# Designs tried in a protein design chat: VH-VL binders against Large ribosomal subunit protein uL3c (RPL3). Part 5

Target 1, 266 residues: Large ribosomal subunit protein uL3c (RPL3), of Bigelowiella natans (Pedinomonas minutissima) (Chlorarachnion sp. (q7xyp4)
Amino acid sequence: AAAARASSSALVALPGGRMIEVPHMTKDYRDVKVCSRQRKWEIREHMRDPIKMGLMGTKAGMTTYYDDEGIAHPVTVIALEAGNVVTQVKTKETDGYDAVQLAYKETRDRTIPWPERQHLRKHGNVKAMKHLKEFKIADVSEFTPGQQLKAEELFEVGDLVDVSGTSSGKGFQGSIRRWGMKRGPMSHGSKSHRQHGSIGCSATPSRVYKGLKMAGRMGNERKTVKKLPVMMVNDEEKYIVVRGSVPGKKGTIVELRPTKIVGKHC

## First folded at step 1 (VH-VL)

Design s10 (framework fv_sibeprenlimab)
Fold by ESMFold2-Fast, scan of step 1:
Structure s10 (fold): chain C 266 residues (1-266), chain A 120 residues (1-120), chain B 111 residues (1-111)
Amino acid sequence: as target 1 above (266 residues)
Amino acid sequence: QVQLVQSGAEVKKPGASVKVSCKASGYTFTDYYIHWVRQATGQGLEWMGWINPNSGGTNYAQKFQGRVTMTADKSISTVYMELSSLRSEDTAVYFCATEPYSSDWYFDLWGQGTLVTVSS
Amino acid sequence: EIVMTQSPATLSVSPGERATLSCRASQSVDSYGNSYLHWYQQKPGQAPRLLIYGASTRATGIPARFSGSGSRTEFTLTISSLQSEDFAVYYCQQYNDWPLTFGGGTKVEIK
């Protein structure tokens, strides 16, 4: 009975007027599977790809790029100001999730809050930066606090990139060590400190962000434009060019992430 | 409570490298940062850098940048400090020390120290 | 870098007497109302031990005869009545700026 429910069938007329339901044992020519098992597995595998590491940049403006064949492409120029330095690396084992925290846009030491400045120094001895963003990625093993990220190492011409602007006040969010911030009674050497202060427990965004005052409360929503082709990447002149429009006016801080491959068809 | 145990004394020739270990026991290995501080005979304390055993992230004093490497092996609750291109001036006792994540930025516990002698 | 200067280099005191040790920073070690200045004790052949953190808070297990005070650039460690086990070298350390720096130490020795 369970086997009967699993089979496909066709109705056939027999000599004598009887109609019977016959298990369909041959594939209909019109129902040929178009994707191989291997191809479907490849599509499923790509659908599981985590977000790869990205960068931050500043919208410089729009212009026109002429390729080697003379074809005009309307493009957005994204400047890479001093920054894109790894600060804190979080792992699933100890922090509950994998992420790389990235600092962007160098500024004067005294223009950022003291706890933020100490966080940058403690996590890689990073110079004062105006923006901090956390990039959730599956494999953080290639990243170390203090590491300078280079656009040419992360992006190639022809890559598709998602560009997000307006951080909704998420600037300077992260695992910030605040003097006097307590996760239990403040007692040196006590087990309550260690129980509450575990990096794995306190490193989750929800727990860290609850008590941390956010910098840059000017943003109300995050806008993302997806699948913008990368037209140029230049680490020496510090810019990346993408085809199309990017959210915000000139000077907007943007977050660039490689587009995930999400295949639905062969 | 946590205890830090360091590797034994080393004698090295100029130009060699030394790798000192620091094993933690008594609480979760990843709930603290490990700092390295050295002390030449009859001299004061000199901070070299720190490592977060959880992330592997490091921060080195500029004086040692390019010569020092700090690593962690969480499976045996041990951190290592490797100093290369040794000079006679590197003769010192090398200490590891813990800074708990919940602390107010101080060194809670110290290892017993490892004497590294650099001589020809 | 912040230079930490301790004085005197050596202090000779009899048991039961008061000892006062000074630590001066080349620039402020205070941030947001807090002093990131700590004191450590080191006995011959031993590792340093935390005594006082945040200029004035005694670490766990440290006797009440040890007290710290000061702010910004001038700090003092006081031992109100020296015991035999208190003869050691004392170091101040700042944690307000990178690199972390220690004072040259004050050796408290018996007269």
Scores: ipSAE 0.000, ipTM 0.399, lowest interface PAE 14.2, mean pLDDT 73

Design s11 (from s01 with heavy chain D31G D99G Y100G D102S S103T S104Y G105S E107G; framework fv_sibeprenlimab)
Fold by ESMFold2-Fast, scan of step 1:
Structure s11 (fold): chain C 266 residues (1-266), chain A 121 residues (1-121), chain B 111 residues (1-111)
Amino acid sequence: as target 1 above (266 residues)
Amino acid sequence: QVQLVQSGAEVKKPGASVKVSCKASGYTFTGYYIHWVRQATGQGLEWMGWINPNSGGTNYAQKFQGRVTMTADKSISTVYMELSSLRSEDTAVYFCARGGYSTYSYGFDYWGQGTLVTVSS
Amino acid sequence: EIVMTQSPATLSVSPGERATLSCRASQSVDSYGNSYLHWYQQKPGQAPRLLIYGASTRATGIPARFSGSGSRTEFTLTISSLQSEDFAVYYCQQYNNWPLTFGGGTKVEIK
């Protein structure tokens, strides 16, 4: 933009009362240490994991997981209903951006509007699905219309995932019962993992909800909880268990995306 | 019978690049992270970074950011580590090592034999 | 980055004696009840070998004379009755925070 910018400064309060003065932005660059646009882009791209494919699921309920020290952790069980089928693959050259469209939750033909049914038939000849979501990812070359995604191929125990859904309120309570799920050959807490970018403080129960109100969606907001550790992945029994609370009530459709590592300032 | 086999020793001039390979066998290649660790003569171990062969994702130690590139070729179960702008301080034995299912939960259970890279003028 | 400090730098021990090796982290390497600290053994001209993971769990094939203990910032590796094949350099490693870091090593040599 051609408009001149006013000089500004800000004081940032840190825990413990320390104040940091942010430098003034001026046209004279002599006394201000500023990253170039190119350098900021390089830092962001080189510090971030490539954006990877995710999948969809349904919040089934909460239970409790005990780690190697016997400490109880609330966990959310996310069911994988029939679906997670690739419908459309978009490329930067043909569509202007790279993305994989995923269909979730098989349903009867008549429950889906005519245009959506035609879309599914045109792209992969996919059975009627109730939900369609586009995942913008770095590399779409390994995906093809009609392909069914498997949770065990995308996620492993210890991965950090961001979970997005809709929230009707801020109610939270710990899991109180194991929900009829196979716990496998006893995954122990030593298999609990956190990835780069998890430097001390991405802990459950710390939760950051992000969402936007959309026109015509009063009372329903998209919320995202970031950096939830994956505790169990089971394609045979069709579920994923994550540590902590997931947005929405039981039955909420959620999107699971691998957590991106946030770039650092220079 | 898990095995990681690395390429042979190399001698390079300052400013050159070196590319070391690590061929995996005896397990599902895409199921484990591969880390790179170097060790200068008579010194300790220094972590360089990891690659997830399943996703192609990488994470590099900041000291090597911008100079190191890790890649994986699923068709031959081989990981590569390329280090550019070589300096005399880069003279070391470079190891590849298999991480567990998680990058930070398990240690390195299998290691390559090591590749000596000598950088001299 | 987390700094790992091992002591002593060199330990002279006779066969059959107990060896106790110390590893200190500059900050906690525990997360959610688990210690992400591992021990490796390295002999001259060889790659390191995983000995203990998670502070106290022996890796596959590791003899019972090796044991690990500790939490948060203070960790110990104990070899209860040193055998001739145990003379090596031992490294601790934290696996909790990026970048991964190793201690400087403890050389266990014949007295």
Scores: ipSAE 0.000, ipTM 0.383, lowest interface PAE 17.2, mean pLDDT 73

Design s12 (from s01 with heavy chain Y100F Y101S D102Y S103D S104E G105T Y106G E107A Y110I, light chain S31Y N34D; framework fv_sibeprenlimab)
Fold by ESMFold2-Fast, scan of step 1:
Structure s12 (fold): chain C 266 residues (1-266), chain A 121 residues (1-121), chain B 111 residues (1-111)
Amino acid sequence: as target 1 above (266 residues)
Amino acid sequence: QVQLVQSGAEVKKPGASVKVSCKASGYTFTDYYIHWVRQATGQGLEWMGWINPNSGGTNYAQKFQGRVTMTADKSISTVYMELSSLRSEDTAVYFCARDFSYDETGAFDIWGQGTLVTVSS
Amino acid sequence: EIVMTQSPATLSVSPGERATLSCRASQSVDYYGDSYLHWYQQKPGQAPRLLIYGASTRATGIPARFSGSGSRTEFTLTISSLQSEDFAVYYCQQYNNWPLTFGGGTKVEIK
């Protein structure tokens, strides 16, 4: 009478139709606790961890698992699409602040405006990517343009992460949008060469890309959920699982950052 | 008609600076990067750097870093290349060139006529 | 920097003959399947003229007798039947890494 096969409720669909199976909750995860607001403030006042590097991902979906105690755990599966490659490394000496730019979600060259393609080529000879985000971190010395970041090297089960959803609305960027659309000779259009990854131009493409803003004020559309426990990290299958809800609908691009302040002690 | 027109020949003494102009016409000035390339008499081509006329952003070859400054004036569709602390080995024809369309490999499709800069003691 | 080496330095050919020019890069100028290698023609007293971009694509207005081939570090420019107007200096250029670099040029002269 009972199901003869494993439950399909454990499967989550990624963008592009790939399916992944999320593992059951472990005893390690069961022992991970969410701190109260008061407890978090007590911890914050005593210790501060260096700001560490994060990753980008795509919200794949949510599911529910029950642990050995019968407790329901809402979890979010975050897909790691092709990307998470270091582009520009900024230093305090050269740029006035320390940061690592990360490119995410590989795409066709022709879909990326020339300034973005030039920037990706210049900084690590990176494939065309749809998203570029800057991570301000304490120590940039271990990062090099072109470096592939791996989730298992940055996160472990039980770590606390802050997850930010990026705005899905697109502002009206007259000058940049017009420039990208009208760049180059418009004769025929069919004479365009097949091209993969234009050479980056450092300051100019970085400024153009970095300066791209939306009329709706992207900051007001940004949502961050803090101190979510990491339940699973899988570089082989390209996903990470966190406990709780993550901002945005399925398909939203998210930034995962290690919690800035001491977060493992509750 | 797409065209880049450069300023006339210059004669400078060692230690002086020179500013060469490149006026664009026949296309949207802010849609294309402009590169600067020089060529000494009887020698090959040497890339100096580029400027984005829309943002004013630049990138210079390390050899010229600290001596070259590239600027753009949108109101007159003109790019400038200023080279300071001139030496006799800076004697060359200086060309501006337009970077190709965004679906291309970044080739230089339109060139200025060249500006001869002579540095002599 | 990527060093571009062209050979021969001078090539003497008669009108109607085939000319083959070589260009070598000190490291790969390919990026994900595309070659960021361009060819320019320069006549005395003139600015360079784009001939071939992306190793093998003819620029607009360039005659079919000009063709480019190669990948990674080894590239060739071929002129199948040399015309009088083709006597010039030819330069290869890489656009894969900063700084952009040119070869030393090949001068194609009449025999």
Scores: ipSAE 0.000, ipTM 0.394, lowest interface PAE 17.7, mean pLDDT 75

Design t07 (framework fv_tafolecimab)
Fold by ESMFold2-Fast, scan of step 1:
Structure t07 (fold): chain C 266 residues (1-266), chain A 124 residues (1-124), chain B 106 residues (1-106)
Amino acid sequence: as target 1 above (266 residues)
Amino acid sequence: QLQLQESGPGLVKPSETLSLTCTVSGGSISSSDYYWSWIRQPPGKGLEWIGSIYYSGSTYYNPSLKSRVTISVDTSKNQFSLKLSSVTAADTAVYYCARGPDYEILTGYYFDYWGQGTLVTVSS
Amino acid sequence: EIVLTQSPATLSLSPGERATLSCRASQSVSDYLAWYQQKPGQAPRLLIYDASNRATGIPARFSGSGSGTDFTLTISSLEPEDFAVYYCQQRSDWPTFGGGTKVEIK
């Protein structure tokens, strides 16, 4: 029953092994998909399709929300792993188009080719990240290299987002840690506070790193699901919940882009 | 105890390729905690880093030598090797292999264990 | 590349005296600076890492200090075994070494 289940939360495992509690019923859900008078006014008055900044995440899992009528709605929990840092900001004057490059998912330096590592260092001294994606947006003036993007600053409950991911037969099991524990204490004459991933290196030659990816080409079709309502945004616990299913299996890296508002739709 | 031992020809002719191997004993080269490096020292001069390799095969080279250097690793033999092409008399040096612990991202490493070094003379 | 300049090139001292060796970087290397000792016919030995941390097995008479561009290695009281060449090295970028300071007996 809905009433009994309303007291039950779904535990969803985030990458790295930590768990979050996502309630099956929420007051926020009842307000999703309804265009407020203010939202309709904004669409009508501006009548523009401004492309706004998005961010990246990792599909953590799916669960169910129940509305006031007892109707089940599928939702996807998207984890925000360490990352979402601005690297290169491109301007129409210098590059011919406006865009913000975003780096996602911290990794060891050795998993990234030297040119990519130098690119991250040159553009904001950003830590080694596994994924780098470009977001073409209307206004880049508010973004600077090295800036940390926060989900609560970019998205609100009730916003519509387009979620893009790459569907793969193999996935990336090695990129998602099952447990948050380290195998043992760090040795080599230094304390466990020391960070790994240091490299003092030349720009060449570029090499393929063993174990970086299983099979990048197998079933690697980019798919986008449009107009998914944002249900919850939590920067403290590092997740976003959207209504509906997103492409790929658990562990898929996804891009969240604000939906273009064209015409008279919410 | 950890030991690193360089081996290879002590004499190389100009324009040929210098080839050296470092054998690691008393520890595993297949460790995510360490880089394995080549450093050289011309007689009576200072130290010059040549390049480093991670057990995954990822390589990092001194920009002044990058067009001539190849470093490879063979984890099954617990060895890593240096090839330096198109050598000249300026490449005459004692060549050391060394281990560097992993530290902060976007920075290099230090060298905590060294081989004894092997002299390579480039002469016709 | 980051250039490291060591001074003096030669330091002539007697056993029991304090030795002070300098290393200056062409640009800031934060505290990412190490010191090595090299005796004739031997490989270098790591003494100090990250400006001030003594490596395993290194006697307390060796100490490092400094940050940014200016670094110092101090040997509080020279032992006969300390007469050697000393090199600084940075890890802020690809590894580079200083030209060395020879500590010799008077």
Scores: ipSAE 0.000, ipTM 0.394, lowest interface PAE 16.5, mean pLDDT 75

Design t09 (framework fv_tafolecimab)
Fold by ESMFold2-Fast, scan of step 1:
Structure t09 (fold): chain C 266 residues (1-266), chain A 123 residues (1-123), chain B 106 residues (1-106)
Amino acid sequence: as target 1 above (266 residues)
Amino acid sequence: QLQLQESGPGLVKPSETLSLTCTVSGGSISSSDYYWSWIRQPPGKGLEWIGSIYYSGSTYYNPSLKSRVTISVDTSKNQFSLKLSSVTAADTAVYYCARLEDSSGWYEGFDYWGQGTLVTVSS
Amino acid sequence: EIVLTQSPATLSLSPGERATLSCRASQSVSSNLAWYQQKPGQAPRLLIYGASTRATGIPARFSGSGSGTDFTLTISSLEPEDFAVYYCQQYDNWPTFGGGTKVEIK
């Protein structure tokens, strides 16, 4: 069928108070089929794909997308604040492994310690950034200290991404443990009830939430949600929209990494 | 609305390389759900699959053509291309680009096609 | 390669009649078979995939059946726009197409 012009959109606030419109998105996510011989061969070939570069972002908020069957699917807006600049590039010959360090979220010089400022100046003369993360990737030859990474160059609509963030706090551990003992109250939908040993969750397609089992553990553990489809990428307005929920509250810093195909799915 | 459009020379001399580009509009070529394919049809004959490419650069070729075929993808331009070397009169055909569903949905065939471009091999 | 044999080569029928097209594979392709319609001067259009599932937008009069080596495309009542060439295609191995069946007006 033809893609109809969206007559409505959702408003989401980015960090700093800027509002963006998220248009209605049409996606048809179907169940995985039993693989043909050709598809099994193609999946095997894709398992050879090297690990690709990712980006950092900030969880801006969530909205809801309704598919052609009227089923509600959450989408998450991830803001791209000033940053995503390559700092240090590590190679097997000099460092024993291949990796690209990425700096994210520009800040004032005096808010970071002198050694961290010196590191950023030494590696690409990068402005003071609040977060510095290392991405271990297969091919670092494409990256240079001081290089600005652009989301539209790394991600396209339909790509699958793994999103990592911090989803725990000391105050949540007791609540989560208690929820695992009893199902929550429901206004309708007996099929959504969960038994002893499970945590209350949205009745969302399992394909979108395969990596999300529980929220919170001791020690501020990093949580990763795998295989989230990219719905929109906008470098001018500085955001990415993914289908599904990402870890943490609004304002959480997240890492977006392309999903590596490991052969469990068609 | 997804559209595929072939472009390239309509006449190629024997022993030269046939070169075609497919431009994808209304959708992204960088999708994990699809392969991008070349299929040809000699005048008055049936269809022959040439090869397919994934946005990562992984390629799959018809074994009978593998020694002469190269398919490449340019995700920044939303395009993919075909090069067929050492052409002969037997390579005269309408060349189509098409999208192949990768079984993530219920579709397992070539669901969107370009209009086709005739390439004639003659001196 | 897997060879697909379509029969008959030509079907001469009138509007309103039922058309039955056959496709036989040289080895089992399970249900990994698609059907296409091609009109003169146009690209093929996907009709059926998975041997029996209609593609989006395809009228209910088109149906597919079969598995393994023997497959059938049925058009329950021919409309004027249905007179075309039909190809089967397997994707159990490297994609291969049948030789086609031309459905022409009597």
Scores: ipSAE 0.000, ipTM 0.358, lowest interface PAE 24.3, mean pLDDT 73

Design t11 (framework fv_tafolecimab)
Fold by ESMFold2-Fast, scan of step 1:
Structure t11 (fold): chain C 266 residues (1-266), chain A 124 residues (1-124), chain B 106 residues (1-106)
Amino acid sequence: as target 1 above (266 residues)
Amino acid sequence: QLQLQESGPGLVKPSETLSLTCTVSGGSISSSDYYWSWIRQPPGKGLEWIGSIYYSGSTYYNPSLKSRVTISVDTSKNQFSLKLSSVTAADTAVYYCARDEGIAVAGTEYFDYWGQGTLVTVSS
Amino acid sequence: EIVLTQSPATLSLSPGERATLSCRASQSVSDYLAWYQQKPGQAPRLLIYDASNRATGIPARFSGSGSGTDFTLTISSLEPEDFAVYYCQQYGSSYTFGGGTKVEIK
């Protein structure tokens, strides 16, 4: 946050909720370095980074970043609502694959079914949360049920992140200029949210929040925008700012994952 | 709105040099985010990448055409140009300019905006 | 160079039918693959990038899948405007295009 100097600030609001004040970003933020074609090829051929842990957030809105020439670029503010707590850690030995299950967005006990509440209590004594997502990662040994994940521990300014959200096709239609959608629409076509998988496997993994699969059945698709530069990370004020457009409308729950090949390697 | 437009002679004689210019409007060619490319398509056939240039002047060429191709950039005019030497009838094609999206890491080099194309006929 | 083979060369279908187009690479391109649509007398239009991401303004009926060497473009229900030539393109090593698949009306 030290590099985020502003002459004025922008206020963004979550739907029906908290206001976030983000400093106007200026040329104090360095643009991400562009690798040569040969260097990009070397990275592409020789580097295979393991899949690393991410976290969840809520799309709060957009503001502007001003480069060295005074040209305005859109940035997206992602709020970190109460949550990002590890619930279940799965290992290849016990579960057949490595994964960290993460709970996000605290809610009232009565708004989630009793079996889902018991799952959260069994795995780290976690408060009632509205969203429960599994992150399949290479190394789960550093994660423990009940652990609070910190954005500043996972991400730094200048890192590249992939941002995924579940959204209807209608939510990605809009002006390219305002949203900074240089990469086209954000759709991950190989994902299917209509599959009967969340309840059909085993007692513990089958106990998920009601409505997660129902939302997908209402025509929502998972969409991912890759390689967005991180502009700001603030754990105390609970937000992350990325350069460019993020999937979905204001209020969309998104997943933030470090890009496998990062610009710092250039 | 970003728009790319090709211009240059529609007829070139065999053994001469084909010269085309792409004018970029609605966006800056001096952007560190993008490469700028030439692609061609012979009548009734498929697409062939010719080469790409970064605003610094750094170039990458199709190995099959490398000995005959030169791509250059003029940031003051917001243009980039193609020269293809020693042309033959096989070089008759519609020539497109396009933007190649790139950032600090590999995996985003696809053509997101295209010019309308210009037909160049190589004939005596 | 990496060679892309598209099949079939021609696909004859009626409006409302599902179209499945294949693109095979001679060696792995990871997910560095794009799909383009080209109508007669027009420039190609980007449909899909990074194997499965739909480009801005592209209808939901278009979807891409695959990784490594085998890729598929699917049009779930053909509209009259979808009858065109489709090209795949890799950017894992340099740039190469497939030979194209012509989707024509029966």
Scores: ipSAE 0.000, ipTM 0.372, lowest interface PAE 19.8, mean pLDDT 74

Design t15 (framework fv_tafolecimab)
Fold by ESMFold2-Fast, scan of step 1:
Structure t15 (fold): chain C 266 residues (1-266), chain A 124 residues (1-124), chain B 106 residues (1-106)
Amino acid sequence: as target 1 above (266 residues)
Amino acid sequence: QLQLQESGPGLVKPSETLSLTCTVSGGSISSSDYYWSWIRQPPGKGLEWIGSIYYSGSTYYNPSLKSRVTISVDTSKNQFSLKLSSVTAADTAVYYCAREMTYEDTSYYGMDVWGQGTLVTVSS
Amino acid sequence: EIVLTQSPATLSLSPGERATLSCRASQSVSDYLAWYQQKPGQAPRLLIYDASNRATGIPARFSGSGSGTDFTLTISSLEPEDFAVYYCQQYDSSLTFGGGTKVEIK
């Protein structure tokens, strides 16, 4: 029951000051269909789900949900910033594997370099965005370049999702260029221009616009929390709420993928 | 000592396909730090970017030329090539290949190494 | 497309003089602007990137400044080898070059 938190909404601030208002958890969570641990185990033994499409989001913050026994459970609010637009669709015939490339977090055209903008324009005429991530999925036939993905079409309350993000001290940084680092004095008012920013951490796999496949790259530390129940999906107000803790600090870009082994069915 | 060298026919007939190859020596084309570009310059005029390619095969083309341009890379030969279809007298130019510097496979920092250029004349 | 207008088309100066070359963009390109030098019969040479950063091996007499739509390349004291054509290039939206400024001996 959500009685303890029914009298006020929760405000969660993103880095940069934008606020997300998560309304009261007015649902009786006893009515939410979430697979029990026992049922998930049974499904895993007898059923295999195909790998399905996911989304990207930004960790906005955490709040608390109280169950019927009054026990507090952490809940993570994931903002859906402007984005989640399909750019490139890869097929086994052309590329050797099926995948959908997704662009996330709209930005000003001049914020990203020309090659990134040309890639987005070539593949669906997509607006300038900061992040690209490839999702390897079983069936790409229903996706087309330029398509806007909607959270409510991909996820339902009670679905289990795996949430992935790369952990780093500074989080994901804007465009700090290796050659431009020698430019001169830094402004103390602009953290995005710091030479000693996390250069390696800003080179995440989700930032790759060039190339159909990248040979010779080894992954940095990646943290994935598996089988988090989806508590709320609101595409109009642009957020998803999951039960549990999500990797990274506030502002971390995360990948939401449906759990591949355990189905939605209970 | 990185060097780029253009090669290919110096004379192409109208409506045919212009084909050029750039050979990279003294460095590897299979580097995540660089894109590889084609630029042209008509006699007495300025520079025009044609397109760029990454060692993975990913390409970016000048929108005004996109329908006629194909750039390809052959990492085993350390080469990349330009094909420009349906040429006319307006395609007569010195064609340069160049190396584009990049950061994290997405940023652009200019063309730091250029070939000497090869004159291609479109004439019957 | 973003159009870059370079002015003047020709600068006639003597060795030892200061050269100031202008590049104006039809819309803001932030600091995504490079400068190249081209001598007769030669390929262009990168001088400046990100509006103000000198490329490796470029003499200190070359400096770039500006942001948004107005950019300047300055050569503090012309050497004989500096008489050439100079091009600006933007990489904010696609990749386009200016028409060039010819720096010639007066």
Scores: ipSAE 0.000, ipTM 0.382, lowest interface PAE 13.9, mean pLDDT 74

